# Ledger of designs, part 2: VHH binders against Spectrin beta chain, non-erythrocytic 5 (SPTBN5)

Target 1, 109 residues: Spectrin beta chain, non-erythrocytic 5 (SPTBN5), of Homo sapiens (Human) (q9nrc6r3533to3641)
Amino acid sequence: TPTMEGSLEFKQHLLPGGRQPSSSSWDSCRGNLQGSSLSLFLDERMAAEKVASIALLDLTGARCERLRGRHGRKHTFSLRLTSGAEILFAAPSEEQAESWWRALGSTAA

## First folded at step 4 (VHH)

Design M12L (from H11a with W109L; framework vhh_8h5u_2)
Fold by ESMFold2-Fast, scan of step 4:
Structure M12L (fold): chain B 109 residues (1-109), chain A 122 residues (1-122)
Amino acid sequence: as target 1 above (109 residues)
Amino acid sequence: EVQVVESGGGLVQPGGSLRLSCAASGFTFSNYDYAMGWYRQAPGNQHERVAIITSGGSTNYPDSVKGRFTISRDNAKNTGYLQMNSLKSEDTAVYYCATRVDYTFSGILDYWGQGTQVTVSS
């Protein structure tokens, strides 16, 4: 059962149905992967206490791809949900990006 | 870069007023249609929704607070407010700000922090 936690930046790339948002920006979060669920928290304290989240993503049928520095950030990967929504993530390092990609790939299939 | 600030809680006498603020940056990812709401929890009780406002300004309230509470928002600041008038001891609770983005992350509604304490005592 995949588990992973860490600091990330994220950016909404596509809305459900594949529509592009009129604008988007990179924002910081803390990601927490438990099985087929990815929770994004405002900060490390809230992630530890699980008192709030920005989003809870169901990864069933999702696809994860390595992007390697596209979209204005280094160490990037994308997550496309079955809804057609796509979120871009940036990890603090290449190693952490690889780790997220592998963990998300194993849970999303 | 993402920051959420809940403020305005405190101690007030019955019949008094308080205004709660929920200031957020980055939460709507910049330009999505979304709803914002206020929820409360008193000791021993489940969470109760007290107000909802949509991006278009439509509002909804349960009968327990209708006519006393007013939800509003400042879209330029990504800030929501709850104006609470004619407060009763039954309004004593921790108040939470929550957001729902209908066209991202499956529209999941969540709480934006540990809340702000409101105590109405005589």
Scores: ipSAE 0.006, ipTM 0.152, lowest interface PAE 9.8, mean pLDDT 72

Design M12R (from H11a with W109R; framework vhh_8h5u_2)
Fold by ESMFold2-Fast, scan of step 4:
Structure M12R (fold): chain B 109 residues (1-109), chain A 122 residues (1-122)
Amino acid sequence: as target 1 above (109 residues)
Amino acid sequence: EVQVVESGGGLVQPGGSLRLSCAASGFTFSNYDYAMGWYRQAPGNQHERVAIITSGGSTNYPDSVKGRFTISRDNAKNTGYLQMNSLKSEDTAVYYCATRVDYTFSGIRDYWGQGTQVTVSS
């Protein structure tokens, strides 16, 4: 089962049903991937204590695409859920972005 | 547990070629994802990244070596390579191999070799 943890920036691009958020900005988080679930925490302490995450994402049927330098950040990738939600992520490096992309089980076009 | 050992360094004349090898050992399970990279340090300078190759085969090079150096890997042997062509005197440095191992169930760890000397001089 896939596992991965690391510091990320994220931005809500689309809400469930394809709705656009009323405002959207890049925020820092700690991502924790366990199997088919991705948890986002505001900081490393929250991730370690496994307190309520700011997002718990069900990855069943999800698609991940490498965006590289698009959307104003380097080393970016997108995660699109079956609900129609889409989240953009920026990793600290290209290697980490590729590790996330591989762990999330996607192929770039 | 995991060891990283470089080999293939030596003395060459400007315009010459060298192939460095990086052998990783000590793996106790067979299905690890890992990235390999080459770094160098000349006297008086900081460590400089020379080449990175991911477990999937993606590569990255700085402009100083792009087109002259090629990184590759043989996953069956747990070995990475750096083919260095058209060597210049400014390539003289100790070359280090680093391996980032994703143990999957026990997390990610980095391992560094002790380095191999490359000297480009006539």
Scores: ipSAE 0.000, ipTM 0.062, lowest interface PAE 21.4, mean pLDDT 76

Design M12Y (from H11a with W109Y; framework vhh_8h5u_2)
Fold by ESMFold2-Fast, scan of step 4:
Structure M12Y (fold): chain B 109 residues (1-109), chain A 122 residues (1-122)
Amino acid sequence: as target 1 above (109 residues)
Amino acid sequence: EVQVVESGGGLVQPGGSLRLSCAASGFTFSNYDYAMGWYRQAPGNQHERVAIITSGGSTNYPDSVKGRFTISRDNAKNTGYLQMNSLKSEDTAVYYCATRVDYTFSGIYDYWGQGTQVTVSS
């Protein structure tokens, strides 16, 4: 069962059906991957205590691609859901981005 | 159709207070988990998140406003609030409300308001 946890920035890039949102911005979170679910929490304490998530993403059939600094952030990767929605993520380092890409890829396989 | 409307901006002297309101409408709020947040942008600066509140009431603030700003929400009215105290000239910006909806199987949607101007000057 894949697991991964860490600090991320994220941004909604495409809405379901591949539509562009009218506006969006990068936001900070703590990501927590458990099996086929990715939970985004406000901070490390909330992630550890599972107090509240700001998003819960179903990764069934999802695709993850390394973006390598595109879209205004370094160390980026994208997550495309089967709905056509796409979320961009930025990790604190290239190594952490690689780790996320591998973990998310094993979930989608 | 989703709409987000801010109100309560204005001109205030340093040390003063303002309360911003954010009314969200047009989607079935009770059927989805959603967070409400306040963001600001001053000319020449990038957008900065100043407060966020989850559906369960958990909050988060950057150090620049912690202890001075308080976010709250009224789930029955789908309305969020930002109480701003001890205002400084550095708080001058356009303030935007965003509602972040988790559609679980579809991903995250951000719905943004048009913004409301807050000016802190003597």
Scores: ipSAE 0.013, ipTM 0.347, lowest interface PAE 8.2, mean pLDDT 80

Design M3K (from H11a with R100K; framework vhh_8h5u_2)
Fold by ESMFold2-Fast, scan of step 4:
Structure M3K (fold): chain B 109 residues (1-109), chain A 122 residues (1-122)
Amino acid sequence: as target 1 above (109 residues)
Amino acid sequence: EVQVVESGGGLVQPGGSLRLSCAASGFTFSNYDYAMGWYRQAPGNQHERVAIITSGGSTNYPDSVKGRFTISRDNAKNTGYLQMNSLKSEDTAVYYCATKVDYTFSGIWDYWGQGTQVTVSS
């Protein structure tokens, strides 16, 4: 049962159904992985208190890939949901990006 | 069928105020499913977050607008707002509304508006 928490930046690349958003930008969040669910919180305080998430992502059948350059951020990976939504993430370090990729990959089944 | 439409943009003098509205049609807000964000893109710049309000009512702002901008919502009117005070020339941008109405774990934002222009100049 995978668990992981940490500071991330994220960018919505595709909406459900593969639709393109009218605009997109990098934003900061706190990610919290519990089993097959990834919760994104606005900041560390909200994550600690479980006040409210800005997203609750179902990882069943999701695909996570590490990205190389050309995304405006370092240490990046992508998460593609079965809905067709795709979110880009940036971790604070290469090691943390690797850890997220491994943990998210474990939720694929 | 489902649409999110911004309004309230315009030309304003430095130090002035504007209130942007984000009207949703084709669905009804609920406390549990409703989260809203405002984003902006200035000429020559990348998009940036301006304000977020969560389904629980918690708000978040970057330092560049904290204390000057206020995000709010009126579920009965199916409308969200961005109150902008003490406007600066650097606030000139196209402002976009994003909303989440799907709690089925399908993504971060479900719908985006087409943007409304805010110009701050003398």
Scores: ipSAE 0.019, ipTM 0.403, lowest interface PAE 6.0, mean pLDDT 77

Design M3S (from H11a with R100S; framework vhh_8h5u_2)
Fold by ESMFold2-Fast, scan of step 4:
Structure M3S (fold): chain B 109 residues (1-109), chain A 122 residues (1-122)
Amino acid sequence: as target 1 above (109 residues)
Amino acid sequence: EVQVVESGGGLVQPGGSLRLSCAASGFTFSNYDYAMGWYRQAPGNQHERVAIITSGGSTNYPDSVKGRFTISRDNAKNTGYLQMNSLKSEDTAVYYCATSVDYTFSGIWDYWGQGTQVTVSS
């Protein structure tokens, strides 16, 4: 069962159905991966206390791709859900981005 | 079609107040228990989160607006609000409303509004 936690930046790139949002930009969050669920919390305190997340993503059938330096951030990867929604993530380092990509890919399989 | 429409923006002097509204249409109350957020983008600055309220009613604010801004929602009217008090020139930005819905939630936010301009100047 994959598990991973850490600080991320995220940006909603596509809405469900592949629609483009009216506005999107990078924002900070704390990601918590458990099995096939990725929870995004506003900050470290909310994640530690398991307070309601800003997003709970079902990773079943999701695709995770390494983006590297695209979309204005380094160490990036994308997560595309079966709904057509796409979220971009930036990790603090290339190593952490690689770890997220592997963990998310393992979960989707 | 689900839509999210902001209103209430305008020009105010420093120290003034504005109340922004976020009206959601195209969904029914019986189908959704939604979360909402307010974001802003000023020319030359980052797009930033201003306030979030979860479906359970928990709120979160960055230090830049904490104590001055209050997010709320009226579930019966499918409308969210951002009460902005003690406005400063640095609050000048286009303000966007974003919403998520329980039954169709598949990402961070399901719907975004087109934005409403807030200008704080003397």
Scores: ipSAE 0.013, ipTM 0.304, lowest interface PAE 7.8, mean pLDDT 76

Design M3Y (from H11a with R100Y; framework vhh_8h5u_2)
Fold by ESMFold2-Fast, scan of step 4:
Structure M3Y (fold): chain B 109 residues (1-109), chain A 122 residues (1-122)
Amino acid sequence: as target 1 above (109 residues)
Amino acid sequence: EVQVVESGGGLVQPGGSLRLSCAASGFTFSNYDYAMGWYRQAPGNQHERVAIITSGGSTNYPDSVKGRFTISRDNAKNTGYLQMNSLKSEDTAVYYCATYVDYTFSGIWDYWGQGTQVTVSS
């Protein structure tokens, strides 16, 4: 059972169905992989203000690919979901990017 | 329109159990793009995630509750649940249900309930 946690940067590249988003920028997050779920923590506020920014990815059927010399970041990889959505990630190091790629790949299969 | 409502909180002694429910309206859980989670907040602390279930049924828990809490959903009833066993005084908090679209990061949105109090005390 894959398990991994760490700081990442991420960027929405494609929306479900392969559509281009209206805007897309790199943002920081904390990734938490457990089994077939990847949780990304963005920004959370008091429930009284009813604001949370968390993304949950079901990795069933997802594909993870290393990226080389693309999108202005080093140590990048992509996650393609069965919906056609694609999220780009940048890890702090080549070693961490390799670890994420292996862990996510084993879950997606 | 879209709304979630929690129930099932209460006072229980250490080692006891509670089951929280989250009833959703204005959307359907059988959609492949909806996930739900439970968060808690003790006085003076920030929100802490305690359980998440994806649209596909995959679950995720922090170490503090692993083996004690179980999240589930009933798509036909549009309801989610949190079964809490072996409760500890450290589990005392207001518990919130939240619903997310789990396939998109652009225009991320969420719906939070108003919370239900869980108190674990002898």
Scores: ipSAE 0.011, ipTM 0.170, lowest interface PAE 9.2, mean pLDDT 72

Design M4P (from H11a with V101P; framework vhh_8h5u_2)
Fold by ESMFold2-Fast, scan of step 4:
Structure M4P (fold): chain B 109 residues (1-109), chain A 122 residues (1-122)
Amino acid sequence: as target 1 above (109 residues)
Amino acid sequence: EVQVVESGGGLVQPGGSLRLSCAASGFTFSNYDYAMGWYRQAPGNQHERVAIITSGGSTNYPDSVKGRFTISRDNAKNTGYLQMNSLKSEDTAVYYCATRPDYTFSGIWDYWGQGTQVTVSS
């Protein structure tokens, strides 16, 4: 069962159904992966208490890809959900981006 | 059928106050099931989160607005609010509300409004 936790930056690129959000910006969060669920917390207190997340994402059938090119951040990857929603993430390092990509990829199989 | 509409924007002088409203139709807010956020885009293409209220009722604000802005919701009116006090010229932006009405697991936000202009100028 995959598990992973760490600091990330995120940006919602597409809404469910592939629609465009009215505003899109990079924001900071703590990501917590438990099996096929990814929880995003806006601050460390929320993550530690595990009471309320900004998002709880169902990773069943999701695709995770490492990003190359201009995205305003380094060490980036994308997560596309079966709903058509797409979230971009930036990890603190190349090693951590690789680890997230591997862990998230294993939930889609 | 599903809509999210902002209102309450306008022109105010520095130090003034505004209350923005985010009215939802086609779905109903649940007391602790939905989440709502306010975002802004300033002239010059700066995008940022302004306030979040999570499904559990936790709130979060960036340092730039902490103590001045308050996010709230009223389930009986199917409406969320952003109370903005002690407004500064740098608060000038188009303000957007984003909502997730239930545990959809389908993304961070499901619905966005079209924005309301706030201008803080003398």
Scores: ipSAE 0.392, ipTM 0.682, lowest interface PAE 2.6, mean pLDDT 80

Design M4Y (from H11a with V101Y; framework vhh_8h5u_2)
Fold by ESMFold2-Fast, scan of step 4:
Structure M4Y (fold): chain B 109 residues (1-109), chain A 122 residues (1-122)
Amino acid sequence: as target 1 above (109 residues)
Amino acid sequence: EVQVVESGGGLVQPGGSLRLSCAASGFTFSNYDYAMGWYRQAPGNQHERVAIITSGGSTNYPDSVKGRFTISRDNAKNTGYLQMNSLKSEDTAVYYCATRYDYTFSGIWDYWGQGTQVTVSS
């Protein structure tokens, strides 16, 4: 069963329905993957206590692609949801980006 | 530039009321095509969602504020609100507004405000 947790940066690339946001910026979060759900938290305390999250993403049918440093960040990958939303992530290292990509790919299948 | 800006925070006595506003700029709210939420961080173990309103107008509150707080929006003013009644010292926190386009499914919040301080003290 896929599980993973760690520090990430994220950026909303496409809104639900595949629409372009007027603007978006990179922001820090803690990602927590449990089965087919990815939870994003504002900081490590929120993640540890599982009290509040920025988002709870349903990964059923989602697609994850390695970007490898495109979009102004290194060690990047994208996650596209069935809603048409697309989120870009940057991991602290290439190895961590690969680990996220493998885990998210396993969950989405 | 797209941003959301909170206002209305301040010092209030227990039992008092405050109305927080969240003004969105750089875009116009579409016909029920957005969600808005309020979150708070307090000293101690009180990091939590306070209220969410969906594109369909459905609202959600944790038990800690249910019946005391009301979330609403005014599409013509591009503004969301949090009406806080019967305030308690435990409601002291920095309050954050967040918004995203939403078709009733969970997604990442697109825009966050900087926060506004609410202090409930005599």
Scores: ipSAE 0.006, ipTM 0.208, lowest interface PAE 9.9, mean pLDDT 74

Design M5G (from H11a with D102G; framework vhh_8h5u_2)
Fold by ESMFold2-Fast, scan of step 4:
Structure M5G (fold): chain B 109 residues (1-109), chain A 122 residues (1-122)
Amino acid sequence: as target 1 above (109 residues)
Amino acid sequence: EVQVVESGGGLVQPGGSLRLSCAASGFTFSNYDYAMGWYRQAPGNQHERVAIITSGGSTNYPDSVKGRFTISRDNAKNTGYLQMNSLKSEDTAVYYCATRVGYTFSGIWDYWGQGTQVTVSS
């Protein structure tokens, strides 16, 4: 059962069905992986209110690919869901990006 | 069939106020697990999140707008709002509404509006 937690930046690159969002920004979050579920929490430092989960992603059939600093961030990886949605992540270091990629799975055999 | 349509943009003087509306169709806030966000794209192509509200009413803001902007929703009108006070020239941007309907497993956001222009200028 994979488990991993850490600070990430994220950006939704594609909507379900492969559609493009009208706007897209890099945002800070804390990722929490529990088995096949990835929870994204907005940085608690950004809110005077209770920290809210922005997403609970089902990783069943998802694909994870390491990126080589594309999309304006270093230490990046992408997560593509079976819905066609694609979310880009940036980790604080190369080692952390590799750890996330290994935990989330790899599209390269 | 889910759509979101923004309105309420316009020209305002520094220090002024505007209220943006995000009208949702194809679902109701009470019937679906629902979240709404406001994003903006400033001149020069810089994008940022402005505000988020969940179906339970939890809100979140970045430091750039905290204390000046308030996100809310009116479930009876199936409409979300962004109240913008003490506007600055730096708030000039196209403002977009994003929604998530039903299960979060499909992505972070499901639907986006086309945007409404806010210009803060003297």
Scores: ipSAE 0.550, ipTM 0.764, lowest interface PAE 1.6, mean pLDDT 81

Design M5P (from H11a with D102P; framework vhh_8h5u_2)
Fold by ESMFold2-Fast, scan of step 4:
Structure M5P (fold): chain B 109 residues (1-109), chain A 122 residues (1-122)
Amino acid sequence: as target 1 above (109 residues)
Amino acid sequence: EVQVVESGGGLVQPGGSLRLSCAASGFTFSNYDYAMGWYRQAPGNQHERVAIITSGGSTNYPDSVKGRFTISRDNAKNTGYLQMNSLKSEDTAVYYCATRVPYTFSGIWDYWGQGTQVTVSS
């Protein structure tokens, strides 16, 4: 069962249904991966207490892709959900981005 | 056709106060446990989160505004508020309201307003 936790920045790239959001910007969060669920929390306290998550993402059938290059942030990867939603993430380091990509890539339908 | 409209911005002197309002419409928000947040962008800077409040009332603030800013919401009206006290020159920015709908299990929907200017100057 994959597990992973860490500080991330995220940006909604595509809305459910694959539509472009009218505007979006990067925001900070604490990511917590448990099996096929990725929870995004506002900070470490909320993540530790498992309260007030800003998103609970079902990774069943999701695709994770490393983005080597400049996408407004360094150390980025994308997560595309079966809904058509796509979220970009930035990790604090390339090593952490790689770890997230591997952990998320092991999640399957 | 989701609309998010900010109001309450203006010019105020350092140490003053302003209350921003954010009205969300065109969507059945009561079907979702959505968050409301305030973000700001000063000239030449990228957006930063100023405050966020969940449907249940949990709040989060960066250190730069803790103790000075208070976010609140009226769920029946789909309206959020930002009470800004002890304003400083560095608080000068365009303030944006975002309604963050967790699309449970599939993502995050962010609906953004056009912004309202806050200028703190003597």
Scores: ipSAE 0.015, ipTM 0.332, lowest interface PAE 6.9, mean pLDDT 78

Design M6F (from H11a with Y103F; framework vhh_8h5u_2)
Fold by ESMFold2-Fast, scan of step 4:
Structure M6F (fold): chain B 109 residues (1-109), chain A 122 residues (1-122)
Amino acid sequence: as target 1 above (109 residues)
Amino acid sequence: EVQVVESGGGLVQPGGSLRLSCAASGFTFSNYDYAMGWYRQAPGNQHERVAIITSGGSTNYPDSVKGRFTISRDNAKNTGYLQMNSLKSEDTAVYYCATRVDFTFSGIWDYWGQGTQVTVSS
């Protein structure tokens, strides 16, 4: 049962069905991976209490790819869900990006 | 099938107020699995989140609008709102409504509106 948590930036690149959003911004969050679920919280209080995530993502069948700093941020990776939605993430460091990529890859398989 | 339409934008003077509406069709907000967000694109192609309400009713705002903007929803009307008070020239932007309407956890947002223009000028 993989677990991981940490500070991330995120941006929704594609909506379910592969459609493009009308607006897209990089936001700061805290990611919390528990098994096959990834929760994104907008602030530390919400992350600690787990009361108000912006998203709870089902990782079953998802694909994770290292992007190496494409899309205007360093240390980036993408998460593509079976729905066709795609979320871009930026980690604080290369090491953390690699850790997220490996953890998300193992839960998605 | 699901359609999201913003309204209520316009021209106001600094210090004024506007209420934006986000009308949704093809689904209902009566269950706890729905969430809504407001985003804006300012001049110069700067996109940012301005308000979120979760399926459970918790709200979140960035410091730039906290205390001035209030997000709410009326589940009976399938409509969300952004009440904007004490408007500043910096609030000039196209405002977009985003919604998540299902239990599938298939993304952050499922549907977006086309946007409504808010201009704050003296």
Scores: ipSAE 0.485, ipTM 0.729, lowest interface PAE 2.1, mean pLDDT 81

Design M6W (from H11a with Y103W; framework vhh_8h5u_2)
Fold by ESMFold2-Fast, scan of step 4:
Structure M6W (fold): chain B 109 residues (1-109), chain A 122 residues (1-122)
Amino acid sequence: as target 1 above (109 residues)
Amino acid sequence: EVQVVESGGGLVQPGGSLRLSCAASGFTFSNYDYAMGWYRQAPGNQHERVAIITSGGSTNYPDSVKGRFTISRDNAKNTGYLQMNSLKSEDTAVYYCATRVDWTFSGIWDYWGQGTQVTVSS
C-alpha cells in the first residue's frame, strides 16, 4: 500500500475529457498519497490549521511521467488520470520528484 | 450541457469594491458535491488562485487578498460570488471561475468560465 506525503507545487494542465482550462497557475499544496488516492491540501498552513480545500484524485489506471523543461519548473512530473485530467507537479528537489514518480507509478499498476 | 459564465467585472477606482458572479447551468449546486474557485491572470501573464470554496463550505485565500476578498455561493440560484473590497491597482486582471460539480475524484476542476475583466485605476 503506497504512502507518501510532502510539499508540492501543482498546476492542472488538462480537465476531465482532455479539455483545456481557461486559466492555470502553479499553487502550493501538501500532497498525501494513501493507497490509490492522492489528496491535495491547497496550502500547508491551511492544512495544519483546518481542513483546506481538498482535491482528491483517484489514481486507478493513472499514468505518472517525469517532465523535462517544457513547463518552466524544475523537478517536475505529470499525473494523467483515466478521466483525461492531467496535473503537473513540481517537487522541492530532484530526489523528492523521483520518489513521487516511483510511488505514483506503482499505484497505476 | 454544463456552462459557467462570469459577470460583474468593470473599471473601479483604488479603494473601491466589485462583486463578481459565476452563474452555472446544466447542473445544480449542492453543499456536498460542488466546489468553486476564482483565479486571475494579471498583466504579464501571471496566473494565480484568489479564492476557493469547497463543497462543505470551507474557504481558502492567499495572503494577497485575505481580508479583502470573500467567496460565497447561493445554491438555490446556482451562482457563486467573489466580493472584492479595498481594491488595489495590483488586483487588475481577468478573473475566471472554475467549478467541480461532483466528488468523483476525476480531477481538481471540471469546468471553467471564459473570464471577466477587472481594472483598478485612477
Scores: ipSAE 0.537, ipTM 0.762, lowest interface PAE 1.7, mean pLDDT 81

Design M7K (from H11a with T104K; framework vhh_8h5u_2)
Fold by ESMFold2-Fast, scan of step 4:
Structure M7K (fold): chain B 109 residues (1-109), chain A 122 residues (1-122)
Amino acid sequence: as target 1 above (109 residues)
Amino acid sequence: EVQVVESGGGLVQPGGSLRLSCAASGFTFSNYDYAMGWYRQAPGNQHERVAIITSGGSTNYPDSVKGRFTISRDNAKNTGYLQMNSLKSEDTAVYYCATRVDYKFSGIWDYWGQGTQVTVSS
């Protein structure tokens, strides 16, 4: 099963149904990919314990697009869920952003 | 309709305290595996995370407020709180409550309030 873990910044860009939130901001998290689920945790301790996740995202039918530094961060990619929700992520490097993009099972130019 | 509304902001002198409230409507906290967070934004800055509390009561704080701020919630009242002690001028910001009412298959944060102003000044 696909697995990947790492430090990310994230920002909620679109709510379920494709609507914009009234406000949103970039924040830090620990991402943990297991199969078709992506869990976001506040810190490494919570990620190791598999508790207190900020979000548990179902990746079935999700799309991942590389953004190449748009939205005020470098090494960015987006994850759009079938619900219409969209989360922006920033990885620490371009290599890590590409690894996330590939692991999430999406091809984006 | 789900809404969250902040209250309790105001003007306070350095070293003072304030308690912010986040009242939720349109859902019940105890019915969901949810998270609630407090964020702040000062003029010219991006939002900064201040505190997060999970459905199980686990909390997380950045070093800038750790030991001074305490996040809590009362599921029976459908309300979250941020107790702010030993306030500094650097804490001056608009404070926002963010909630997540359904972890599964939705986004990171479902709802944001409109914010409440906290000013720490002599």
Scores: ipSAE 0.015, ipTM 0.361, lowest interface PAE 6.3, mean pLDDT 76

Design M7P (from H11a with T104P; framework vhh_8h5u_2)
Fold by ESMFold2-Fast, scan of step 4:
Structure M7P (fold): chain B 109 residues (1-109), chain A 122 residues (1-122)
Amino acid sequence: as target 1 above (109 residues)
Amino acid sequence: EVQVVESGGGLVQPGGSLRLSCAASGFTFSNYDYAMGWYRQAPGNQHERVAIITSGGSTNYPDSVKGRFTISRDNAKNTGYLQMNSLKSEDTAVYYCATRVDYPFSGIWDYWGQGTQVTVSS
């Protein structure tokens, strides 16, 4: 069962159904991957104290793609859900982005 | 730039009332399809959604607070509210305000407040 935890930046790129949000911006979060579920928390304190997550994402059938320097952030990857929603992520380093991409890819394969 | 700031928490005795406020900055509610929610985290690992209000004004509550809590928004003031009546000791928690792009739901909340402590004790 894949597991991973770390600091990320995220941005909602597409809403369910593939429509663009009228406004979106990058924000910080703590990601926590457990099997096929990705939980996002506002910060590390919230993740550690298990307060309500910002999102709980079902990764069944999801696609993860490396974006490199696209979208105004370095070390980026995208996560596209079966609903058509797409979230962009930026990791603190290229190595961390590669680790997330591999871990997220294994849940769909 | 977009931020939410909470106020109105405090100590209250059982049966009392409090109104929490959530002031948004960096965007205007009347110009954008933003939903607002209130969440709470009780001591330990338990947490729950308390209320949601959509951009169109539709509301949703869990059974634990239905009939006692009311969520509302004032788009002209860029502010959301949680009116809490008939408070019980089990309502003691840190309360968080969150905003997100409305329907279709992304599953992601864009912005969270810092949290405000509500303590109900005699």
Scores: ipSAE 0.006, ipTM 0.206, lowest interface PAE 9.2, mean pLDDT 75

